# VH-VL binders against Arf guanine nucleotide exchange factor sec74 (sec74), part 30

Target 1, 130 residues: Arf guanine nucleotide exchange factor sec74 (sec74), of Schizosaccharomyces pombe (q10491r548to677)
Amino acid sequence: KVFKLGILIQNEKVRKDRLLSNREVGVILTSSQLMFFKNVYWISGLLDQLEDFKRSHSFSPCYFSPHLTSLSADYIIPLSDLVAYGDGSRIENELYSFSVKQKNQRTHVFSVTNVDELNDWLVKINFVST
Key: E = the ipSAE of ESMFold2; O = the ipSAE of ESMFold2 at other seeds; V2 = 0.75 times the mean of E and O plus 0.25 times the DockQ between their complexes.

## First folded at step 22 (VH-VL; framework fv_praluzatamab)

Design w5 (from x3 with heavy chain G35Y; at its last look DockQ between E and O 0.78; V2 from the best seeds 0.00; counts 0 for: pae O 5.9 > 2)
Fold by ESMFold2, look of step 22:
Structure w5 (fold): chain C 130 residues (1-130), chain A 121 residues (1-121), chain B 112 residues (1-112)
Amino acid sequence: as target 1 above (130 residues)
Amino acid sequence: QITLKESGPTLVKPTQTLTLTCTFSGFSLSTSGVYVGWIRQPPGKALEWLANIYWNDDKHYSPSLKSRLTITKDTSKNQVVLTITNVDPVDTATYYCAKDSYRYSDTFDIWGQGTLVTVSS
Amino acid sequence: DIVMTQSPLSLPVTPGEPASISCRSSQSLLHFNDYNYLYWYLQKPGQSPQLLIYLGSDRASGVPDRFSGSGSGTDFTLKISRVEAEDVGVYYCMQGTHWPYTFGQGTKLEIK
């Protein structure tokens, strides 16, 4: 089951309190994995499908084309090994950052431009990773 | 100012359990993202990472030593404790505790002065 | 575990001359996010290690600009443009891209 999908900005925090923006990444949060995609072309298409489905006022589940299980992620983080935590501060480009800590792996830093999106990612990631 | 100080025995016999305490000031282990690690250095040899403990009580251990290591914390006392069981002369080293640096891309920034532990009969 | 190999292991240098230390990793340190988690530490005689360089090339606070780091993937270099007497000690590279953290064997820099 997909809990959230979106396009995030992948970052790294450095000593000078600067958030180094590298690129956009597609992210899919499932019941077991956080999946990352460097090519966001098809993620934006999935977001469009989700938006269209929600506007249709259908009571049926949203089905994606292509099916999400057929997608090949560039990087996968299993949810049983992580915790997400926020840095609610803004930086010069008005980004809100959060970190995803993996057990026995490096911490990843992401940002969004909207604090509500930040909080939604944190809540959903931590919900399914408990 | 952030400081860390290692304490424990200077001489331990083989098969005994070595307990080291890191007492720190200037930061709290309750702050999200914060961790303290232990690194050792045998005389004349390279540094070797041993274990980390995180603010959320996650613990990471060196795979080669995991069965012998236990790391715990007492946030109210500003202490981290490392225990190494069944010590052997190869465990003779200077032991350092060190704090994360969120600002230096999640590495070790501030180190204690170190404490030399000799394992000998 | 990722093996970090430094060369040379011993580096005698005349003061005022440049020095160069190589660090090679057994696997690429380039992370999915395009950063190399490669660090350089200096351990002066009788002291604890101090961080010089992080992310392969960024200087830590208070580190003189005569120290510079470069490289990507598996090959990294620390350069000292003009060695001073206070630079004596053992230099270590460390990788943090792959678990667990691993250090190089060290390069002992000493004055000729």
Scores: ipSAE 0.230, ipTM 0.746, lowest interface PAE 4.7, mean pLDDT 83
Fold by ESMFold2 at other seeds, look of step 22:
Structure w5 (fold): chain C 130 residues (1-130), chain A 121 residues (1-121), chain B 112 residues (1-112)
Amino acid sequence: as target 1 above (130 residues)
Amino acid sequence: QITLKESGPTLVKPTQTLTLTCTFSGFSLSTSGVYVGWIRQPPGKALEWLANIYWNDDKHYSPSLKSRLTITKDTSKNQVVLTITNVDPVDTATYYCAKDSYRYSDTFDIWGQGTLVTVSS
Amino acid sequence: DIVMTQSPLSLPVTPGEPASISCRSSQSLLHFNDYNYLYWYLQKPGQSPQLLIYLGSDRASGVPDRFSGSGSGTDFTLKISRVEAEDVGVYYCMQGTHWPYTFGQGTKLEIK
């Protein structure tokens, strides 16, 4: 089950108000994993499919092409004992950042351009990780 | 200014439990993302990381010492406590506590002065 | 655990001359975000460690320009372009890409 998908900016914090690396990464949040994709073009296609499904007002489940089980992620973070946190403040280049901390793993930093999207990621990651 | 200071016994007998306290000022361990760690250095030897405790009470331990280590915090007292059970002479070392660095990408930035603990009978 | 191997272990230098310290890791330190979580610390005689270099090549605040870090993946180097008497001490590399944090065995820099 997919809880959220989108394109994030993957960063590292050097100062409280400055981030290094401005690379886009595709992200899929499932019931057990965050899946990361360096090639963001296909994630844009999945987002288009999701919007088309929502527009149809169908009672049927949304099916993606290709099936999500056939996707090969470049990197995976298991969701056990994971917390996402941030303050939603704007930083360099009008980005909003949050951090994802997992037990026994290095902290990951991500950014989006919309504060509502930031908050939605935080809520959903923390909900699924419990 | 951020400071940390280690305190505890200077001499401990084998099999006893070693308890070390890190008292700090200039920051709060309730602030999201903040952590305090413990690192030790046996005389004439390299540094060895022991444990971290995070603002959300998440704890990480050195795998080789995990069964003997306990780390706790008291945010109201600005203290972090490390306990090492069943010590033996190999645990003789200078013990440091250190704070994360938000500025330097999640590293140990500010260190205490260190406290030497000798384990001998 | 990731093994960090430093060379040389002892480094006598004449003031004003360059110095170079190597650090190798048993696994790549390059994270998915393209950063190497490799740090250099200096422990001066009778003092606690101080951070010199973070993320492989970035100088910490207040560290002189004569210190530079380089490398990626498994091989890293700390260079001091002109050694000064105040640079005496033991230099440690540390990796933070893989848990647990691990340190190199140290390189003792001395004035000869």
Scores: ipSAE 0.109, ipTM 0.679, lowest interface PAE 5.9, mean pLDDT 82
ESMFold2 (binder alone), look of step 22: mean pLDDT 92; pTM 0.935

Design w6 (from z5 with heavy chain S105Q; at its last look DockQ between E and O 0.76; V2 from the best seeds 0.00; counts 0 for: pae E 3.5 > 2)
Fold by ESMFold2 at other seeds, look of step 23:
Structure w6 (fold): chain C 130 residues (1-130), chain A 121 residues (1-121), chain B 112 residues (1-112)
Amino acid sequence: as target 1 above (130 residues)
Amino acid sequence: QITLKESGPTLVKPTQTLTLTCTFSGFSLSRSGVGVGWIRQPPGKALEWLANIYWNDDKHYSPSLKSRLTITKDTSKNQVVLTITNVDPVDTATYYCAKDSYRYQDTFDIWGQGTLVTVSS
Amino acid sequence: DIVMTQSPLSLPVTPGEPASISCRSSQSLLHFNDYNYLYWYLQKPGQSPQLLIYLGSDRASGVPDRFSGSGSGTDFTLKISRVEAEDVGVYYCMQGTHWPYTFGQGTKLEIK
């Protein structure tokens, strides 16, 4: 089951609170893991399918093509190995960041463009990972 | 100008608790993405990482020493405190604190001058 | 814990000659964000360590351009293009990709 999907900004180099480089990363939150994709065009296709599903006002299950079980993520963090938290930082262009602390790995830092999206990611990750 | 300075006892007896204070200036732990770490160096030996604490109170400890280490901060005083319980002669070392510019990815960019602690009966 | 292995452990050098120090990690230091969190420090005699190189290849502020870092994954190298007398000391690599942070054993650079 998918709880959230979207595109996050991964900061590749930050200096004095100014972005010098960043990368878009596709992210899928499932019941058991966060899945990360460097190729965001696959996520764009899933977002299009979700958008079509929402417009249909259907009570049927949302079906994705390709099936989520057939997707090859570039990186996976099991929910048992992580906690997400907001760090309240702002970067140029009003980016809001949060951290995904992974067991035994340097913390991953991601950004979104508004606080509502930030809070939605945090709430959903914390809900599923309890 | 960023500076860090370690302070604490120079001589401690085995089984006692060693308390070290890092006092710094030129930066604050209220700023996102910044932390302070502790590193020690026994005489004539390599550097050994002990613990880090960050602006958001996130903490990391060396697993081999975790049961004996406690790191805390006082942001208003620009201080970080490390305690090491139940010391023994193998804990004799020069202790350094260092700034971790974690968000800017240059870890331990500025170090204190170090303080030698001798554990002996 | 990630073991960091430096070689050589002792490096006698004639001033003006190049020097090279190797650092190998027991696991890849490449993070998902495509950076290697590999650092080089110099501890001059009687001094605190100072940062020379971060992220494998970026020079810290004030570090002369005769120092350069390279490598990725598990194999990293620090090069000094022309050693000067002031470069004497112990060089340490450190990894920051994995907790806990771990240092190499040190390489003592000394004048022949």
Scores: ipSAE 0.479, ipTM 0.818, lowest interface PAE 2.2, mean pLDDT 86
Fold by ESMFold2, look of step 22:
Structure w6 (fold): chain C 130 residues (1-130), chain A 121 residues (1-121), chain B 112 residues (1-112)
Amino acid sequence: as target 1 above (130 residues)
Amino acid sequence: QITLKESGPTLVKPTQTLTLTCTFSGFSLSRSGVGVGWIRQPPGKALEWLANIYWNDDKHYSPSLKSRLTITKDTSKNQVVLTITNVDPVDTATYYCAKDSYRYQDTFDIWGQGTLVTVSS
Amino acid sequence: DIVMTQSPLSLPVTPGEPASISCRSSQSLLHFNDYNYLYWYLQKPGQSPQLLIYLGSDRASGVPDRFSGSGSGTDFTLKISRVEAEDVGVYYCMQGTHWPYTFGQGTKLEIK
C-alpha cells in the first residue's frame, strides 16, 4: 500500500543557505519502505493519473499504468532503518528541508516548496514507521 | 574566527576513566547541521575516528570502542566532552576535537591543536 | 567498517614536480545524492590535520589550486601539480559516506 508519493528536491551541496547542487527525486512511501527514483517522469505520470482518477469520481479502484509493483526503485530505505525529522529551516527563502537519517549511512536531506507538504511527509513517514 | 581546544589529563593510569573536554568558539551547536567529533592518533600512527555529536544530540561511536565511549555536549558552554572508560596503554594518543560542518559537507574542517594523553602505570 | 587503503605509504618528491596519492575504499563511497563523501587532509610536521579536499574533488577554503582531487566509487586520487616545500607532511584520506568514519593509513610526502 502506498501512503504518499511525490517529487522531492534532494539537497546535494549547500553553502551559506544556498543550494549549489540539487536534483529532483521521485519518492514513494509504502507500508514498509521509502522508494527513490532518479527518473521523476514515472512519479509525475502517477500523480497525473491520481488527479485524473479523483476528478472522474469513479467507484473503481485507481489503477496505475504502469502498475506500482512493476516499478524498479533506484534506492530503497526500509522504514525500520530510518528516522525522518525536520528542523524548520529554509533554503533560499523558498525551500523547507527535512532529513532522513539512514542506519549506517550519511543522512539524506530533502526539500519541498510548501511547509504543509513537508509536514505531511513527516507525519506519514512517522505514522507508518512506528 | 573558529577555534577548538582540547583539555584533560596528560597522564592516566590503566583502568581509570579518561575525560576530555573540547571547548570551542566562533560557532555554536545550536545551529542545524553542525557537530563536533573526536579523533585520536597514537604516536607515529594513523588517525582514528572515535565519536561525533551533533546539534540535535545525535551521536555516533566507533563500533570497536562504543562500550567504552560516551560523548556529551553543553551547548550553552560551547563544550563537548568525551569519556573513555577502563583505559589501557593502547589508548595512549594525541586526542583531537574537530568541527563537523555536516550541513555543508566540510567534515572536520577545523581541528583543535590536540592533547597528548599517556596511559601508564 | 569501510577500509581505506592509501598508496604509496612514502612519497619522496623533487620540489616543483607533481605528486599523486591513491586512496581506495572497500565499498563504494557514492551516496544516493551522487556525491562521494571522500576527504583529504594534510598533517604537516608538528601540526594538526587540515582539510584539503571534500566531496572527492572540492578544494577547502584557502587551499591552493595546485591541489586537486578526483575519482568516484572506490578509487580516488589526490594530485599536487607542483610540489612546494610547505606541502611536506602526511596525507590522509577519510570517508564520510558510511558510519563509522574511517581514515586511510597515511602517505608521507617528503622533499628530496
Scores: ipSAE 0.593, ipTM 0.854, lowest interface PAE 1.6, mean pLDDT 88
ESMFold2 (binder alone), look of step 22: mean pLDDT 93; pTM 0.954
ESMFold2 at other seeds, look of step 22: ipSAE 0.388; ipTM 0.796
ESMFold2, look of step 23: ipSAE 0.327; ipTM 0.780
ESMFold2 (binder alone), look of step 23: mean pLDDT 93; pTM 0.955

## First folded at step 23 (VH-VL; framework fv_praluzatamab)

Design aa1 (from w6 with heavy chain Y54W W55Y; at its last look DockQ between E and O 0.58; V2 from the best seeds 0.00; counts 0 for: pae O 11.2 > 2)
Fold by ESMFold2, look of step 23:
Structure aa1 (fold): chain C 130 residues (1-130), chain A 121 residues (1-121), chain B 112 residues (1-112)
Amino acid sequence: as target 1 above (130 residues)
Amino acid sequence: QITLKESGPTLVKPTQTLTLTCTFSGFSLSRSGVGVGWIRQPPGKALEWLANIWYNDDKHYSPSLKSRLTITKDTSKNQVVLTITNVDPVDTATYYCAKDSYRYQDTFDIWGQGTLVTVSS
Amino acid sequence: DIVMTQSPLSLPVTPGEPASISCRSSQSLLHFNDYNYLYWYLQKPGQSPQLLIYLGSDRASGVPDRFSGSGSGTDFTLKISRVEAEDVGVYYCMQGTHWPYTFGQGTKLEIK
């Protein structure tokens, strides 16, 4: 089961709160893991499909192309291996960051462009991981 | 402008607890992604990482020493404290504290001068 | 724990000539964010370590251009284009991608 999907900014290089380089990464939160996809057009396409489904007011299940269960992530962090937290800091150009501590790995830092999306990610990750 | 300085005893007897204080200036542990680490170097030997503490009180310890190490911080005093229990002569080393950051992608960019601790009966 | 292996362990160099130090990790240091958390430190005689290179190739503040770092994954190199007398000391690589942080054994650079 998918709890949230979206596009995050992965901070490739930040110096003195100045963003020097970054990339977008697609992210799917399931009941057991965070799944990451370097091909963001695919995630963007899924978001578009979901919005079209919502507008249609269909009473049938929303089916995605490609099927969500057939997706192969470029990277996976099991929820048992992570702690996610907001850190209140801002990066140049209004980016809002949160951190994902992964067992045995250096902490990941991700950003979004608005605080409501930041809070929604954190709430949903915390809810599912409890 | 950033400085760190280690303080503590120079001579400690086996079985005692070694307490080291890192006092720093020019940065704060209230800042996201900032931390302080401890590294030691036995005379004539390589550097060995011991522990880290982060702004949010998250901690990491060397697995081989974890049962003997405790790291704490006092953000308002700009201090980090490392304790090593039940010391023995193998713990003789120069002990350094150093600044860390996972947001600014440099690790141990500024070191203290180090303090030599000798464990001898 | 990730083992960091340096080569050579002892490096006598004629002043003005290049030097090269290798550092290999037992596992890839490439983080999902595409950075290698590999660091080079120089410990001059009687001094604390100083950061030379971070993220595999970036020079720390105040480090001369004659120092350069390269490599990715498991194989990394520190190069000094023209060794000067002030470059003597022990060079350490360290990895910060995986916990715990681990250092190489050190490479002692001396003028011959």
Scores: ipSAE 0.477, ipTM 0.828, lowest interface PAE 2.4, mean pLDDT 86
Fold by ESMFold2 at other seeds, look of step 23:
Structure aa1 (fold): chain C 130 residues (1-130), chain A 121 residues (1-121), chain B 112 residues (1-112)
Amino acid sequence: as target 1 above (130 residues)
Amino acid sequence: QITLKESGPTLVKPTQTLTLTCTFSGFSLSRSGVGVGWIRQPPGKALEWLANIWYNDDKHYSPSLKSRLTITKDTSKNQVVLTITNVDPVDTATYYCAKDSYRYQDTFDIWGQGTLVTVSS
Amino acid sequence: DIVMTQSPLSLPVTPGEPASISCRSSQSLLHFNDYNYLYWYLQKPGQSPQLLIYLGSDRASGVPDRFSGSGSGTDFTLKISRVEAEDVGVYYCMQGTHWPYTFGQGTKLEIK
């Protein structure tokens, strides 16, 4: 089951005193995994389908094209003992950052342009990872 | 200007607890993505990473030493403290603290001067 | 734990000549964001380590341009185009892609 999907900025640096947002990454949160995709084109298509479904107010289940079972992630983080954290403070370029940490693994830093989206990611990741 | 400085005992007896303090200036652990790590170097040997602590109190420990290590911070004092329990002569080393940052990803870009700790008797 | 293996362990060099140091990891250091979290440090005699190269190839602040890093995945190289007397010391690679951070065993660069 998909709990959230979106396109995030994975942060990288240019100089010690400046952080540059480097590249978009597609992210899908499922009941067991965070899935990461370098190619964001098809994630954008899935986001459009989800938005159209919400507007339709249909009681029927939402079906994605292509089917989610046909997707291959570039990287997967299992949700066991995973935590997402960060404050809502804005960083450079009007971005809000959060971190996703897995025990004994390096923390991943992501940014979004909307603090409500930031908080929604944090809440959902931490909810599913319990 | 960023500086770090290690302080603590230079001589410790086996079985005792070694407590080291890193005092730093020019940056703060209140900023997202900033951390401090501890690295040691036995005389004539390679560098060995021990532990990291981050602005949000996240902690990482060397797996082989985890049962003996504790790292803590006091953000208001710009201090990080490393404790190593039940030391023995193999723990004789120069101990360094160094700055880390997720956002810049230039891990351990500034190091303290180091403090030599000898475990003997 | 990721094992970092350096070669050579001892590197005598005549000043003015080039030097090259290899670092191999037991597992790929390539992150899915296409960066390698590979670092090079120099520890001069009697001093603390200093960062030379980060992310495999980026030069740290104040590091002369005679130092360069290259490589990806499991194979990385530090090159010094013209060795100077002040370059003497022990060079360490370190990986930061995976916890725990792990260092190579060091390469001692000496003037012959």
Scores: ipSAE 0.005, ipTM 0.573, lowest interface PAE 11.2, mean pLDDT 81
ESMFold2 (binder alone), look of step 23: mean pLDDT 94; pTM 0.957

Design aa2 (from w1 with heavy chain S105Q; at its last look DockQ between E and O 0.61; V2 from the best seeds 0.00; counts 0 for: pae O 3.4 > 2)
Fold by ESMFold2, look of step 23:
Structure aa2 (fold): chain C 130 residues (1-130), chain A 121 residues (1-121), chain B 112 residues (1-112)
Amino acid sequence: as target 1 above (130 residues)
Amino acid sequence: QITLKESGPTLVKPTQTLTLTCTFSGFSLSTSGVGVGWIRQPPGKALEWLANIWYNDDKHYSPSLKSRLTITKDTSKNQVVLTITNVDPVDTATYYCAKDSYRYQDTFDIWGQGTLVTVSS
Amino acid sequence: DIVMTQSPLSLPVTPGEPASISCRSSQSLLHFNDYNYLYWYLQKPGQSPQLLIYLGSDRASGVPDRFSGSGSGTDFTLKISRVEAEDVGVYYCMQGTHWPYTFGQGTKLEIK
């Protein structure tokens, strides 16, 4: 089951809380994993399909093209291996950051441009991880 | 200016507990993504990482030494404390504390001067 | 644990000539964010280590541009384009991609 999908900003380089370089990454949260995609084209297309479905007033299930099972993640973090946390703080360029601690790996830092989106990611990741 | 300084005994006897304090200034462990690590260097030998503690009290220990190590912090005093239980002569080394950060991507960018601890009778 | 292997372990150099130090890791240091958490430190005689290079290739503040780092994955190199007398000491690589952090054995650079 997919709990959330979207595009996050992966902070590649930060100095004095100023973001110096970053990239976009597609993210799918399932019941067991965070799945990451370097090519955001497909995730952006899925988001557009979801928005179009909501506007269509359809009672049918939302089907994605391509199927979610056909997507190959570039990186996967099992939910059993992670803790997500953040300070919800605004940084330069109006970004809000949170951290994902992964067992045996260096901590990942991600951002969004909207604090409500930040909080929704944190709540959903931590809820599904329990 | 960022500085760190190690303090503690210079001589301890085998089986005792070694307690080392890192006192720092110019940064705070209230800052997101900031931490302090401990590294030791036996005389004439390579650097060996021991432990890290982070702003949110997250901790990491060298797996081979984990049963003997404890790291704690006092953010209000700008101090980090490392204890090593049941020391023996192989624990003779210079002990360093150093600043870490996963947000700035520069690990151990500033080191203390180091303190030599000798374990002998 | 990730084993970091340096070569050579001893490096005598004539002043003004280039020097090159190799560091090899037992596993890839490439993080998902496309950075290699590979660090180079210099320990001058009687001093604490000092950071030279972080993220495989970025120079730390105050480090001369004659120092450069390169490599990705498992093979990394520190180069000094022209060695000066003040460059004498022991050079260590360290990886920070995986826990625990691990150091190489050190390379002693000395003037011949």
Scores: ipSAE 0.421, ipTM 0.816, lowest interface PAE 2.9, mean pLDDT 86
Fold by ESMFold2 at other seeds, look of step 23:
Structure aa2 (fold): chain C 130 residues (1-130), chain A 121 residues (1-121), chain B 112 residues (1-112)
Amino acid sequence: as target 1 above (130 residues)
Amino acid sequence: QITLKESGPTLVKPTQTLTLTCTFSGFSLSTSGVGVGWIRQPPGKALEWLANIWYNDDKHYSPSLKSRLTITKDTSKNQVVLTITNVDPVDTATYYCAKDSYRYQDTFDIWGQGTLVTVSS
Amino acid sequence: DIVMTQSPLSLPVTPGEPASISCRSSQSLLHFNDYNYLYWYLQKPGQSPQLLIYLGSDRASGVPDRFSGSGSGTDFTLKISRVEAEDVGVYYCMQGTHWPYTFGQGTKLEIK
């Protein structure tokens, strides 16, 4: 089951605080894993389809084109291998970013457009990874 | 200016617990993504990573040594402490602490001067 | 654990000539963000290590431009375009893509 999908900005900093990465990445949260997509075209299309479905007031299930089970992720992190958290500090506040700590891999840092979206990602990831 | 300094015993007997303190200045472990790591170097041998502790109290340990290592921090005192239990002569090394970050791309960009610890009867 | 293999382990060099050090990892160091977390350190005699290169190719602050790093995936190279006497010491590569962090064996650069 899909709990959330969206587009995140993959961003990291290098010495002197210059941004290292500005790439958009598609993300799908399922019951067992986070799936990442470097080509965001399909995620944008899925978001549009979901919005159209909500507007239709249909009693039928929402069907995606392409079907969600046919998506091939460029990278996958099992929920058993990750911890996600907001990336703030008592002295330094980096609103709208969060970190995904992965077992055996360097930590990933992402940003979103607002704090509500950030909190929604964190709440849903933590809810699913019980 | 960022500095780190290691302190602890120079000589330790086998089976004892080795306690090392890293005292640093010029940065804080309250800063997001910042950490401190411990690296050792036996005489004439290569560098070996031991453990990291992060601003949010996350920790990583060398898998081969994990059962013997404990890393802790005191953010208000700018200190990180590493303990190594049940030491053995193979633990004889120069021990370094160094600054780390996963939000900046420079790992171990500043090192302490190192402290030589000899494990011998 | 990721094994980092350096070659050569000993590198005698004539001053003013170029030098090249190889570092090979047992697994790819390419992170999902398309960067290789590969670092080069120099330990001069009697000193602590100092960072020379991060992300495979970026020079640390204060490092002369005669030092350059290259490579991706599993094969990485540190080059010194003109070796100077101050460059003597042991060079280590380290990977930070995977836990645990692991170092190469070191390459001792000496003036011949």
Scores: ipSAE 0.366, ipTM 0.797, lowest interface PAE 3.4, mean pLDDT 85
ESMFold2 (binder alone), look of step 23: mean pLDDT 94; pTM 0.958

